Miniprotein binders against q56419. Designs and how they scored, part 35

Target 1, 326 residues: q56419
Amino acid sequence: MEGRTLEEVQEEVFKRHGVLVPKKELEDLAKALEEAGLLLTEKVEARLKEEEEKLKRERPMRLAGLSYPEGEREARAFLEAFRASYPGEGEEARVLLMPHLEPSRVPEVYGAALAALEKTPPPERIYLVGVAHRPLKEKAAALPVPFQTPFGPALPDLPALQALDALLPFELFNTPLAFREEHSLELPLFFLKGRFPEARVLPLLVARRSPELGEALKVVLRDFPGLLVLAVDLSHVGPRFGDTPLTRTLAEEARRRDLGFLERLAEGEPEAALAFLGANPTRIDGVEVVASLLPLLRERKGKVLAHRLDLEAPTLSAVGAGTLVL

## First folded at step 4 (miniprotein)

Design a3_62
Fold by ESMFold2-Fast, scan of step 4:
Structure a3_62 (fold): chain B 326 residues (1-326), chain A 84 residues (1-84)
Amino acid sequence: as target 1 above (326 residues)
Amino acid sequence: GSEDLIRELEQAIREAEELAKQVEEHLKAGRVDEAIEAYLKLAKLLARISELAVRLGDEELFRRAQEEAIKAYDRARELFEKTK
């Protein structure tokens, strides 16, 4: 259902770059993909259109029963188990960096985030910034609808979202379908809603570095104060991510890169954190989020509460995850 | 641009098909070391195809390319263990 037809691929290229790809090249690509049975059918296309219409009203749960329990009681027990997996106490957060990796893979990292939320006064709103795993029409996007959770719907902060949209040089409410299946928002939101059931949310996705987003958010946060959450994973190492198979040496290098990045953020030096990554080649999806939010991260000192490099043995790959309070 | 991504995807698919043929040729000829190398190249290329698929919004291609990349690595490891 999430595959692309020839027309959708051509439309996506046109919308993102204003240039049409020659039909013959796309037709040849479509034939190659069709032999593998990978093209969308008309029936699937109709369903995507229907789902886009539904997203104008609400964003349903997609990972309930898979990554977290659907029932409220079971969801509460699940949160308690994650909190218990972290033996430390948290610290108050004005800015929280937490992962969006499958929670069961890094329970102590999510536990550290929950510990920080316990020490944080309940915010009126949460600016939840995730990473786009699907193309966006612009560098960033938001979806101004209730997001369903086992703890009830997380309501959008419409005035704050409209203020943000007004300050951006592009339409913020672009690409609704990119939010249909987006774990970088859904997984952190499960934990945030469990701890702050009354908080409204600004669900934001970053696809590419957007300095204008950070500047706009600085203004919006002044008028609509809240908790800023960066839902980002760290190092992506191994064949799943187009790299060499993981070795002990590469894993140690990834851990050092992750911690060096987080430590520089904790010193209130986000430009130094980005420069550190630029000098140490790695795939960190969070770099685009941090690069976009520089004005909000400068001169904020804090603490790294947890870090783990999670091994995905079948692919000889690993993903880094951490919890940072600022 | 996305045009370049589409061209790269098409080229990567053609290269993956060719590498799969090379793996079979090496296995038939008893060239196990060459088959292992070809499987590793195929797995890396399939991982690249999965990345291109994500960037183009093709989740079905992503899923299938990811599964095939894992299979290629598993086969390379099995062959390696057999030859040590």
Scores: ipSAE 0.000, ipTM 0.097, lowest interface PAE 16.9, mean pLDDT 83

Design a3_63
Fold by ESMFold2-Fast, scan of step 4:
Formats: structure tokens, C-alpha cells, sequence
Structure a3_63 (fold): chain B 326 residues (1-326), chain A 84 residues (1-84)
């Protein structure tokens, strides 16, 4: 069909197969397909509305039993195994950059993040900034509900979230459904809740650079101090990401790109970090987050604790991951 | 176009003036919680005005609107802390 008229469809069938399909039968078929499409759309809309209503109360675990254990005891052992995978020492973090890709792919990178959290005084709240993997109605969004974890619910910091919303030129709580399946928040939150069970959270997603978010967060952090966590992955290279198959040269370029970016952030030079990426800024998913949070990253010196370019051999692709403390 | 942005800015300024009056009325009546809500709404509207100013190239309005947004927010926080 493809938007062709029923007359054109009838003529095509006759020309190819020598069969005349009566116009009424083609019209009845088209109507049935349209009605089935409308019914499917209505059913999908009803389901999405139900899911949105559920998200007004809580955000359930989606990756429990897949990326981390469901039970609290098993989850604790899992977290400690990741810490043990990192042989180095942590550093105290005021700002922590950590990955959000599948933890089992880069255990030493998550281990480095855990090491930093061990050196960090327990924060009253965590500003957890992830990357939207689904469209948002605005440049950024938050979901002000408890996020379930194996360690109990991570409670929202409602006063801090309302303060942030008041300072933004858009509605902060604008796309609840974007949070239904969002690993850039769920995976870091597992580790953060395991280490800081009493901390409240501000779960934030960035879809496009929002300098106004960074400016508002600077004001909110003054009144509601807490740990700022940027949950971002680094280079995405290979066919899975619209690139050529991974070669040694491309892998070396990706490592240099990742480390050059992190090194400049560690020097307190986030604008230089963005500039260093040159023509390929979008290949690091942290670009939009860093560009949004410039006022919070300037003049903060720190240290890169870990970096890994993880190879996905079947697709000849790779994703970079790092842990940075500021 | 720019005409649409100007109309939106003019509307936002009128709403901000109305909210400022509502704040004063709530404060005079001892309605502290309602004054806090009105201040937070005023802060958000001033933040919107600052965004519109940037899009229109008005750097001075941007600066003034940001300062007033932070001020309205600070007033809301001061009232909230006094009530608990």
C-alpha cells in the first residue's frame, strides 16, 4: 500500500497476477487495516497512560536479575565484588563522573567509583545526572518519586527538586515515561544507594545541552549541598554506532579522545574538554551533560581514577568508560 | 519569529507583575505558604523571561531577570526556613 490509492493497487495486482480484485474488497481491506491500526494505537495509548500513572507513585526496578541481583544480600556481595576488582585507592569526590553501561563489561571502572565513594563523606543528597535515551519534552527532566533498588527505595529530595524547578524556564517534571526504562540512572543508582543508603536523590536526565540547568543547579547546590554525579559513557565507536569496524587505529583514537576529555575536566577546564573533541563531540554521550553543567565543573581540579575501552567483539564496536573525581 | 517572542515576553512580564502583587497580598494577610508558592512561581517566570531575553539578544534584560529570579527564590527560602 505505501499510501497508494486503491485504484492503483487494483491495477498493479491485475498487471502482475492477471487477477481483478474488486474495488469494494480492497476498500474493505484498507478500512480493516486502518481500524486495526486505530485499535492498536488506542491500546498502546491506554497502556502508556497506565504506566505514567504508576510512575507518579514510584519507579520500579527494571534491570534487577539482569544487570544486578534482586536480593539485598546478593546485591551487597555483587557491589563488594566490583569494589574488589579495582586495585587502586579512591579519592574524595565533590563531583563524580562514572559510567552507566552494563557494569559487568567494565567492573574495574565501577570499582574505582566505589573506591571514591568510600573516601567521600556521606552526602545528604545526590544530584544524579544521566543521559536521556528516550525523547524528553524539554532539554532536561526529573522524576520526583522513590526509585526502587535492592537496598530499599532511593527517596527523592522533594524540597531540592522543587527549588530546581522554580529556577528553570521549563517544567522540570515534564516526561515521566522517559524514566520507565533508563539505565543511565538505574545502574549508577544501584552503586550509589549501596554506598549511601540514607542519601536522598535528585534523578535528572539531560537530552540536549541546557546551560540554564547548570546555572539553576549552582544556586540549588548552595542551599542544598550534595554530591554531584555525572553518569555518562565515553567514546562510542564501530558499526553499532554508525562507524566503520573497530581497528587498532580507531581504538587508539577513541582512547586518546576519552583520556584527553577526562584530563581536561580534571584540570577544571570543561570548555577545553569540549573543544578537544573537535568534530566528533556527539560520539561521547557525556558531551550534553558536561555542556549543561559548565558552572559546576569550572576550576575544580581532580583525578582520573580509571578508564577502559570495552570491546564488543561480535559487532567490532566499543564503548569507553571512565571514573573521574573532582 | 521575533514578534512571537516579543508577545511571549510581554505576556510573561504581565504575569510576573501579577505574581508580585499576589505575593504582597499573601504576606499582608499572613498567608505564608501561599506567599512561598507565589514567590517560587515568580522565580520560574523570571527564569523564562531571562531565556526569552537571550533569544532576543537583550543581554541587560537577561541579567536583570536572572537577578530577580534568584532574589524571588531566596525570599521563598527565607520564608520557608522561618516557618520551620
Amino acid sequence: as target 1 above (326 residues)
Amino acid sequence: GSEDLIRELEQAIREAEELAKQVEEHLKAGRVDEAIEAYLKLAKLLARISELAVRLGDEELFRRAQEEAIKAYDRARELWEKTK
Scores: ipSAE 0.438, ipTM 0.817, lowest interface PAE 2.9, mean pLDDT 88

Design a3_64
Fold by ESMFold2-Fast, scan of step 4:
Structure a3_64 (fold): chain B 326 residues (1-326), chain A 84 residues (1-84)
Amino acid sequence: as target 1 above (326 residues)
Amino acid sequence: GSEDLIRELEQAIREAEELAKQVEEHLKAGRVDEAIEAYLKLAKLLARISELAVRLGDEELFRRAQEEAIKAYDRARELYEKTK
């Protein structure tokens, strides 16, 4: 009943059912529904406040036993199996682009990321930039607490996070609840922590392009050098993502778009990579991350190690995933 | 609207002036940790001023506020390094 008054509701009931419902009964019903809604809202708010308080201490694993094993020994074997799925030797990374798609769907792409990490000297800290899948109060956010993994907690780099916060025009630690369920951080972090157990982390989420984040990160990385990781997926095509059903031709176009995007990033031309996507429309959640980090990606040459377009047959849809080192 | 942004900018500038004064007082008193915290707050406020300047179309204020934000941050870092 969009925009209806009690008088209008009473008139509508009389017209359709031939019974005049007394205004008091409708008022009593409306009040009861409002009170029930208020109680439900209060219960939801109380639960969210409890979850927010827990997140002040730590970020627990949510995908353990689902996307990766919860035991350390089993998790290590799992990580080694992913590495084995990629036959190449990798390349050293100063910037790593890797997916956050369910790992079992693109094991060779995660394997390529692991190969790159094997060739990379252990960083003191990792700037892990993912995509917000829940609303943020600001364009970007971070959560300055230990993130649990099967390899032990990934500890936050508090001095670097505080330096970043100081250079941003908004509060960096603005939406802790957005981190409660966030696979774009949790899944890459599993692989990063397995390879660099001593590295501290800056867990960052981008909801919308934030040029100020890239400018601030350029300054922070000067003083707190580390590995920059962009945890982004590529093309999203098909009905699951509001597009037409996938065909062989559309899949080939998606593969060409993904590779064209990655190759332009590998040439140190991130603006050209974004323009290429604009000329070849697709749904890529990682575009906001790349657009935010332009100052860190310009004039940095590298190599595409792997790419796959993973087909989701039940929905006639696909998601692209790739590994790029810069 | 634009009038609200101007009031917010004026308030932010006044707060930045007070923070700069607090930094000076902390440094004179040898309160290095408090001076570092005040410099970091000043950097954040200057970053906010730069954002307000962009929204108001003031390119000169944007550039100056961004430069001052980085400067305040650098001063905090210098003080932190001296206390390692």
Scores: ipSAE 0.263, ipTM 0.733, lowest interface PAE 4.5, mean pLDDT 87

Design a3_65
Fold by ESMFold2-Fast, scan of step 4:
Structure a3_65 (fold): chain B 326 residues (1-326), chain A 84 residues (1-84)
Amino acid sequence: as target 1 above (326 residues)
Amino acid sequence: GSEDLIRELEQAIREAEELAKQVEEHLKAGRVDEAIEAYLKLAKLLARISELAVRLGDEELFRRAQEEAIKAYDRARELLRKTK
């Protein structure tokens, strides 16, 4: 709640845990916290301002020691173990779609991404497009600072970011605090930095469809060529995501939906991929990213290297993950 | 409402016209760095005009504004390359 609306709190809970909390229950909680003197005190406001100022200089690791090792040697061994979990060969990527969920849940999918990166010439820069798990002031945002990793800092491509900002109808460098805790950038970046230690990065978040972002990126990529990475998860099904408990039938439907979506992207038909999802496109968090990047995905043919529907038995829920090269 | 969007669009168009004039004046005076900055600001404003056009249902203005934004950006990049 600190510095956010109830609607924004509800949206974050849904994005992070896939659970819709009724507004009345959130309002009752907010009143209780306010009466306890816990909501947005001067100390909380000062702390948020301090964190925002820190983010003007660098983005520190948040998941080191949790999702990946802190030390460089241990991190490299961890990365190679993920590569080893995928028995196939990769293919060169001009565009890479990879997941951002906890890597240990789908090691073979991250392994497939690493296999693709092995076949890809080292890019000068990586356009890393993730999904905002916190509200943004605009449809999309970027943070033009070094992102810390166990392999050293991933440096921002400032000229390319400024070029992108110039072509957008909104301020690109909005909402720094949204980047403080953002696994859709941090987790893919761990693998990308491990494979391409010299590449600069454009860390981008999409909250809502921004066709203007895709059009601007097409122009910027012409002047600043690089690897485009879509860091997106696929189907989100089950009670954890505000849906009914997962059944074998629903799991198979989710797998068919994920693969049908990815296969249409692999044919260079992103509009057909979006149409294939039908009436429930919001169950795939990558929809807003793909819809924003249409100009970059059209007529690019490629291959689905891996797909997994990861089952979370205690919650009867599942998250789809895939690796696609274009 | 739509009346507010129309006022924003009219103001953005006036600002774009002013920036285009500033670009011309800078180029005539040989102020290359100032011309580059003005071109980039013009590109950003034209991108904003294209967004307002979409919200108002003006597809033709959207396409024209987007094309002009790209042209302004390309001019800025061309000038930047010449100064290296």
Scores: ipSAE 0.427, ipTM 0.815, lowest interface PAE 2.6, mean pLDDT 88

Design a3_66
Fold by ESMFold2-Fast, scan of step 4:
Structure a3_66 (fold): chain B 326 residues (1-326), chain A 84 residues (1-84)
Amino acid sequence: as target 1 above (326 residues)
Amino acid sequence: GSEDLIRELEQAIREAEELAKQVEEHLKAGRVDEAIEAYLKLAKLLARISELAVRLGDEELFRRAQEEAIKAYDRARELLYKTK
């Protein structure tokens, strides 16, 4: 085998599998990776430090003009269109589980969340718990600054955030840069701020299960009552997530696992929901969030309002999304 | 510190370069199934690089890593499913 030309290998691959892989593509990939490495400069490091300092003042919109409209009027129309995509009535939520994937991919699921928010009395504050897509220095983090939205800034609940920080065995405000590009907070916040413009927010990210976070939040929620929102996606299936290409059978299994997980949460049995996933393995984005918040989810009965498994055609993959009220 | 993201990105780029070499070696040896597996691992890692690039404000790296991830999936798909 040693010493064969790439042209000879391509010919052999074509004969066996009917596909030619051009040498230029492997060369283009190697060049792209080399060029990417060359972009790591002092300028990037300086820019990160500058951005970290800016995040001490506010969190700007990153997905405006991409995932939602920048202008307030257009943003309002966009939000109403999502509500219209869900034919049902909502139910009052004390705890809301909603997705954070691209809204246009699962409009009925976001519409169900909006329906629930319409039936929910305006809270003084929202505990918005998302999933860290970037490393955190600790198991969880928060950013105590205004988050910009098309409906105006979502203001932090500083007294509640400070109370939470005081009860945790780690520094809560530990990784500001983790919030710079975080869709698991920005996308749900767009809908929450549109419905509850006066509510203060506790923007929280969970990277790893933190039982101490759930215990602390139980105390803080008693003293600072508000709406708890778990912004989590469900099954992640296919090559994009390290699995085999999506088949009809795998899609059905993913839907069953998502619904089994949500239904157990709806019965007020979060440990049973986690055990169900252990018996029926899947990659659910929100596992670490649910595992952290067990004390807040036990004995709360509710209802699954919507579920969808969305196909990512280019990657032969899928992501599950659901709306659950407790 | 703020350098944690840069260290993770540097490590991810090194791993992606190694996976790209593994893809080349598998294709050169006619190991198509192993090449498919390596392409899928590479695609997942390139998607992670694109996420880290967004965190670092590197729009050029984000675009390139995303494009290369899609290409890796396309190559794995072509090897797995014969075109008509």
Scores: ipSAE 0.000, ipTM 0.367, lowest interface PAE 13.1, mean pLDDT 82

Design a3_67
Fold by ESMFold2-Fast, scan of step 4:
Structure a3_67 (fold): chain B 326 residues (1-326), chain A 84 residues (1-84)
Amino acid sequence: as target 1 above (326 residues)
Amino acid sequence: GSEDLIRELEQAIREAEELAKQVEEHLKAGRVWEAIEAYLKLAKLLARISELAVRLGDEELFRRAQEEAIKAYDRARELLEKTK
């Protein structure tokens, strides 16, 4: 089979360049290309192991200078501008649902989250639950290291993370590399750290429904009380997400789905919220997070403070974002 | 398949029984930190048993294993608080 491949390459070279390359030279080239491929794979593997080792010490900022300012003073002014974009008063949160979408696209929604944080007593710790955008070895994961922010490092709550790990049927600290570039944690953390600089953090990612995570978190929150934050975006509509171009009807349907979902959560009925989405199919990345955290969301009444459907005109697509306090 | 899950469950139960004995031995010997570690390992193993029980359709084992996992965790916490 190798000989046939080399003959094909020889014919192609002759057709394009009018020269005949001896079979032995083509064989030597094929072997060199195979060897180069193996060396490239080895270098990639070595780099990934190096990055994984670095993540055992700290998680550096990836979006500083892009999604938010790198300097502390500039970051403070940026955060205050988002708060100013929301004209309402917040409400105290025991559970906060907020987006992880690019903040500049939905400033009023982040402003509503900041308003809620202003009414919330400073927690000793924040359970920050985001959505895995890269595969995890298990249904969920955490990274027990300081996360860098312009306001200083957000320190991990090691005792609470260890308690959580002890109650889970899998290793919690299972996929460090998934945290290397994860905006569903980094973007909400910017705002949370800015408001609660002394709070420790449990940075959690959900990839698939994990009811055992919700049950374990209920026990851990009893012993290590704190603020629960669900960092999730809502409807994803349009060609950018493998759907048809956005129309007025589809936009209205997306808004109705988002609000129906949030309103049911606000009534303390998370199973009803999930059933509503099941009856009205959509691409909401927060479904797996909500399904995992049912024991923490039942019978908690609250209020939807803000909702926006962010329209991306060039791609005729949209992403929903909301702020919910429970 | 289900045969593999049953084998894993049987092994987990044997390991849980062994860890429970180690906890007893550590407590009798006054080895508080070793007892805490053993209780946390027991809690994790019982959580695994509860997950295997759900996959095998055993609701009673699931409930008992969850209850025992929380109990083991609580005992580890009680011991830790006493060492402060």
Scores: ipSAE 0.313, ipTM 0.757, lowest interface PAE 4.2, mean pLDDT 87

Design a3_68
Fold by ESMFold2-Fast, scan of step 4:
Structure a3_68 (fold): chain B 326 residues (1-326), chain A 84 residues (1-84)
Amino acid sequence: as target 1 above (326 residues)
Amino acid sequence: GSEDLIRELEQAIREAEELAKQVEEHLKAGRVLEAIEAYLKLAKLLARISELAVRLGDEELFRRAQEEAIKAYDRARELLEKTK
């Protein structure tokens, strides 16, 4: 059949079955399928434009009723349960590294973050830096709209966002659709808004290393002081992430990699932390965030409050999560 | 990591467009059975697009994608039966 003409195929079918499929019928089928595909594409494009327009006004909750309770009372009880999961005391944070992994998988780690927030004076604004799980038109992006939470809307710090945009060599507000479903911002924001209901937010996503973002943020933070939050997960190991199935040895290697990374950050040595990850730095989704924010992390000493490597049994995979105060 | 539903949908649409082109290419080259195979792959991809539409909360897109997928399967089945 390969390399045969349509006429030769028609003749073969006729010889075998006494049925001739006219070339016109096959061509009409192909055209109808192409037209159906074009109509479906137009429908998808129209829907995406509609969603993008809605995001110019507000970012709705996507994980309410799934990762956290929708109602304010239930959400508050949920928050307090996570705090109770961490038996240690917190420490004041100028910079907080916390996870964005599903909270129920690492409750002690989120509890440690809550403990740190209890010791931290309420900031006027929070620079919330997450990891883009969708392509961005630029290395980083922000969405300057209210983000809904069970505790009310987290309002954007428009003056600080505009100051940041002005200092960057690219348009900061470049990919609204990337924020439509972004758990690296939504999950930490739930906890941050629960503890600091009056704080405004700069919701930032990093897709690729942007040293210019770190330099611009250093300038903006002088004029608009606030809490810097890096919402990043640590090691991603196992078949779900392109690795071999998790063994006790590989899990222990992942734990040492995570802790070695965090301890170097706690020593105020972010370049050493990145170097420690060696040949496979992309195994930690926070690498691009840390590499972008180097000017904000240097010479800041702190403490690792918690760390867990969470096993995903069905895939023999695991994700590391930690809480670091700087 | 968590997958991007919108990116998966965008990729599925692009793959559907490419499969439609492959159907045309195979038909022009006289590779009718290969064209049917590509057409069946396209039908399956349209069914996946309908699943993604449900996850995006678009009932209208879901129904239309399901309708197109069913229609595509019926057309592929009809053509395959005629070539038996």
Scores: ipSAE 0.000, ipTM 0.172, lowest interface PAE 13.2, mean pLDDT 80

Design a3_69
Fold by ESMFold2-Fast, scan of step 4:
Structure a3_69 (fold): chain B 326 residues (1-326), chain A 84 residues (1-84)
Amino acid sequence: as target 1 above (326 residues)
Amino acid sequence: GSEDLIRELEQAIREAEELAKQVEEHLKAGRVDEAFEAYLKLAKLLARISELAVRLGDEELFRRAQEEAIKAYDRARELLEKTK
């Protein structure tokens, strides 16, 4: 990329300060800045290596004190307040779709998820599938370590994770650093661990469509039955997401798109749900997750328990969130 | 290119044949833990062969490799159950 020349910088400095800065001094400054940049890169690399080593033992809380309380007692009260925000009784789930955006923005939607979990027999394990917000080396990844929560550590189901890895054409444990800061797993896990404290977890991230993940999971779930959780947000509209400012018409269209997607999933027609979204599938956060898990979603009927389009007035933007039980 | 994928596939098939032989040798010798590990490695390699087959447009090899991967995985699971 083209930038200002040393001669142009020298001329501007002379004009501003009435002093001609010798070219050598500017060249020395440029070299010092480049060297400082290299040192900063080395420090960043050293820090990332340190964090990667820590992630071999455990995944610490990142959002405690921000999105949920640090203390167990306060966390319990917080969770019960979300349940209270949903007036319904829920429905038993074999597959649960729930959001991963900031819970305080859509408390009724998380409350509906809690209501479903309340009606669901405690699973031995939870397959928690989130969306990668950082690049993965492969289409999907998992991190086989305890995830810390205010309710104690969520323990990995190592035999089930090993079984899954054996059936995949790539290394499942391929990008530990992608899990360092990943709210699509941490936020749903807070609620899941609060309701099922003894369940082991398979924390999975999807970056790109992986049909082989869905096929492998179908086999693993046969031997290691558990609750499948799709932690996905719905429509993203407005300037915060590179769009035009939100209007009432656009908000109504986003809501219709979200509900049409969810209702087709509820009919056991995930291919129809994807087709319904048409040319703008990236507007819904969970498209890659649903496309990867098709074998697990086909012919499963269920119910949409809640939906909200959360309006962010300062940015004239909105994010859709829903709870679906299959 | 396609020639590189074919070479990788040929190498993966040779490795799968060697792993299958190692599984048989471990089972005959009563080395159940080693047979278990070899079966899991075989399943993963067969899954890799499946992906290479898709990239080469060979749908028949894709299906066969997937079936064999699941079989190898099932055999590993059987061994794990017996060693408990």
Scores: ipSAE 0.176, ipTM 0.696, lowest interface PAE 6.0, mean pLDDT 87

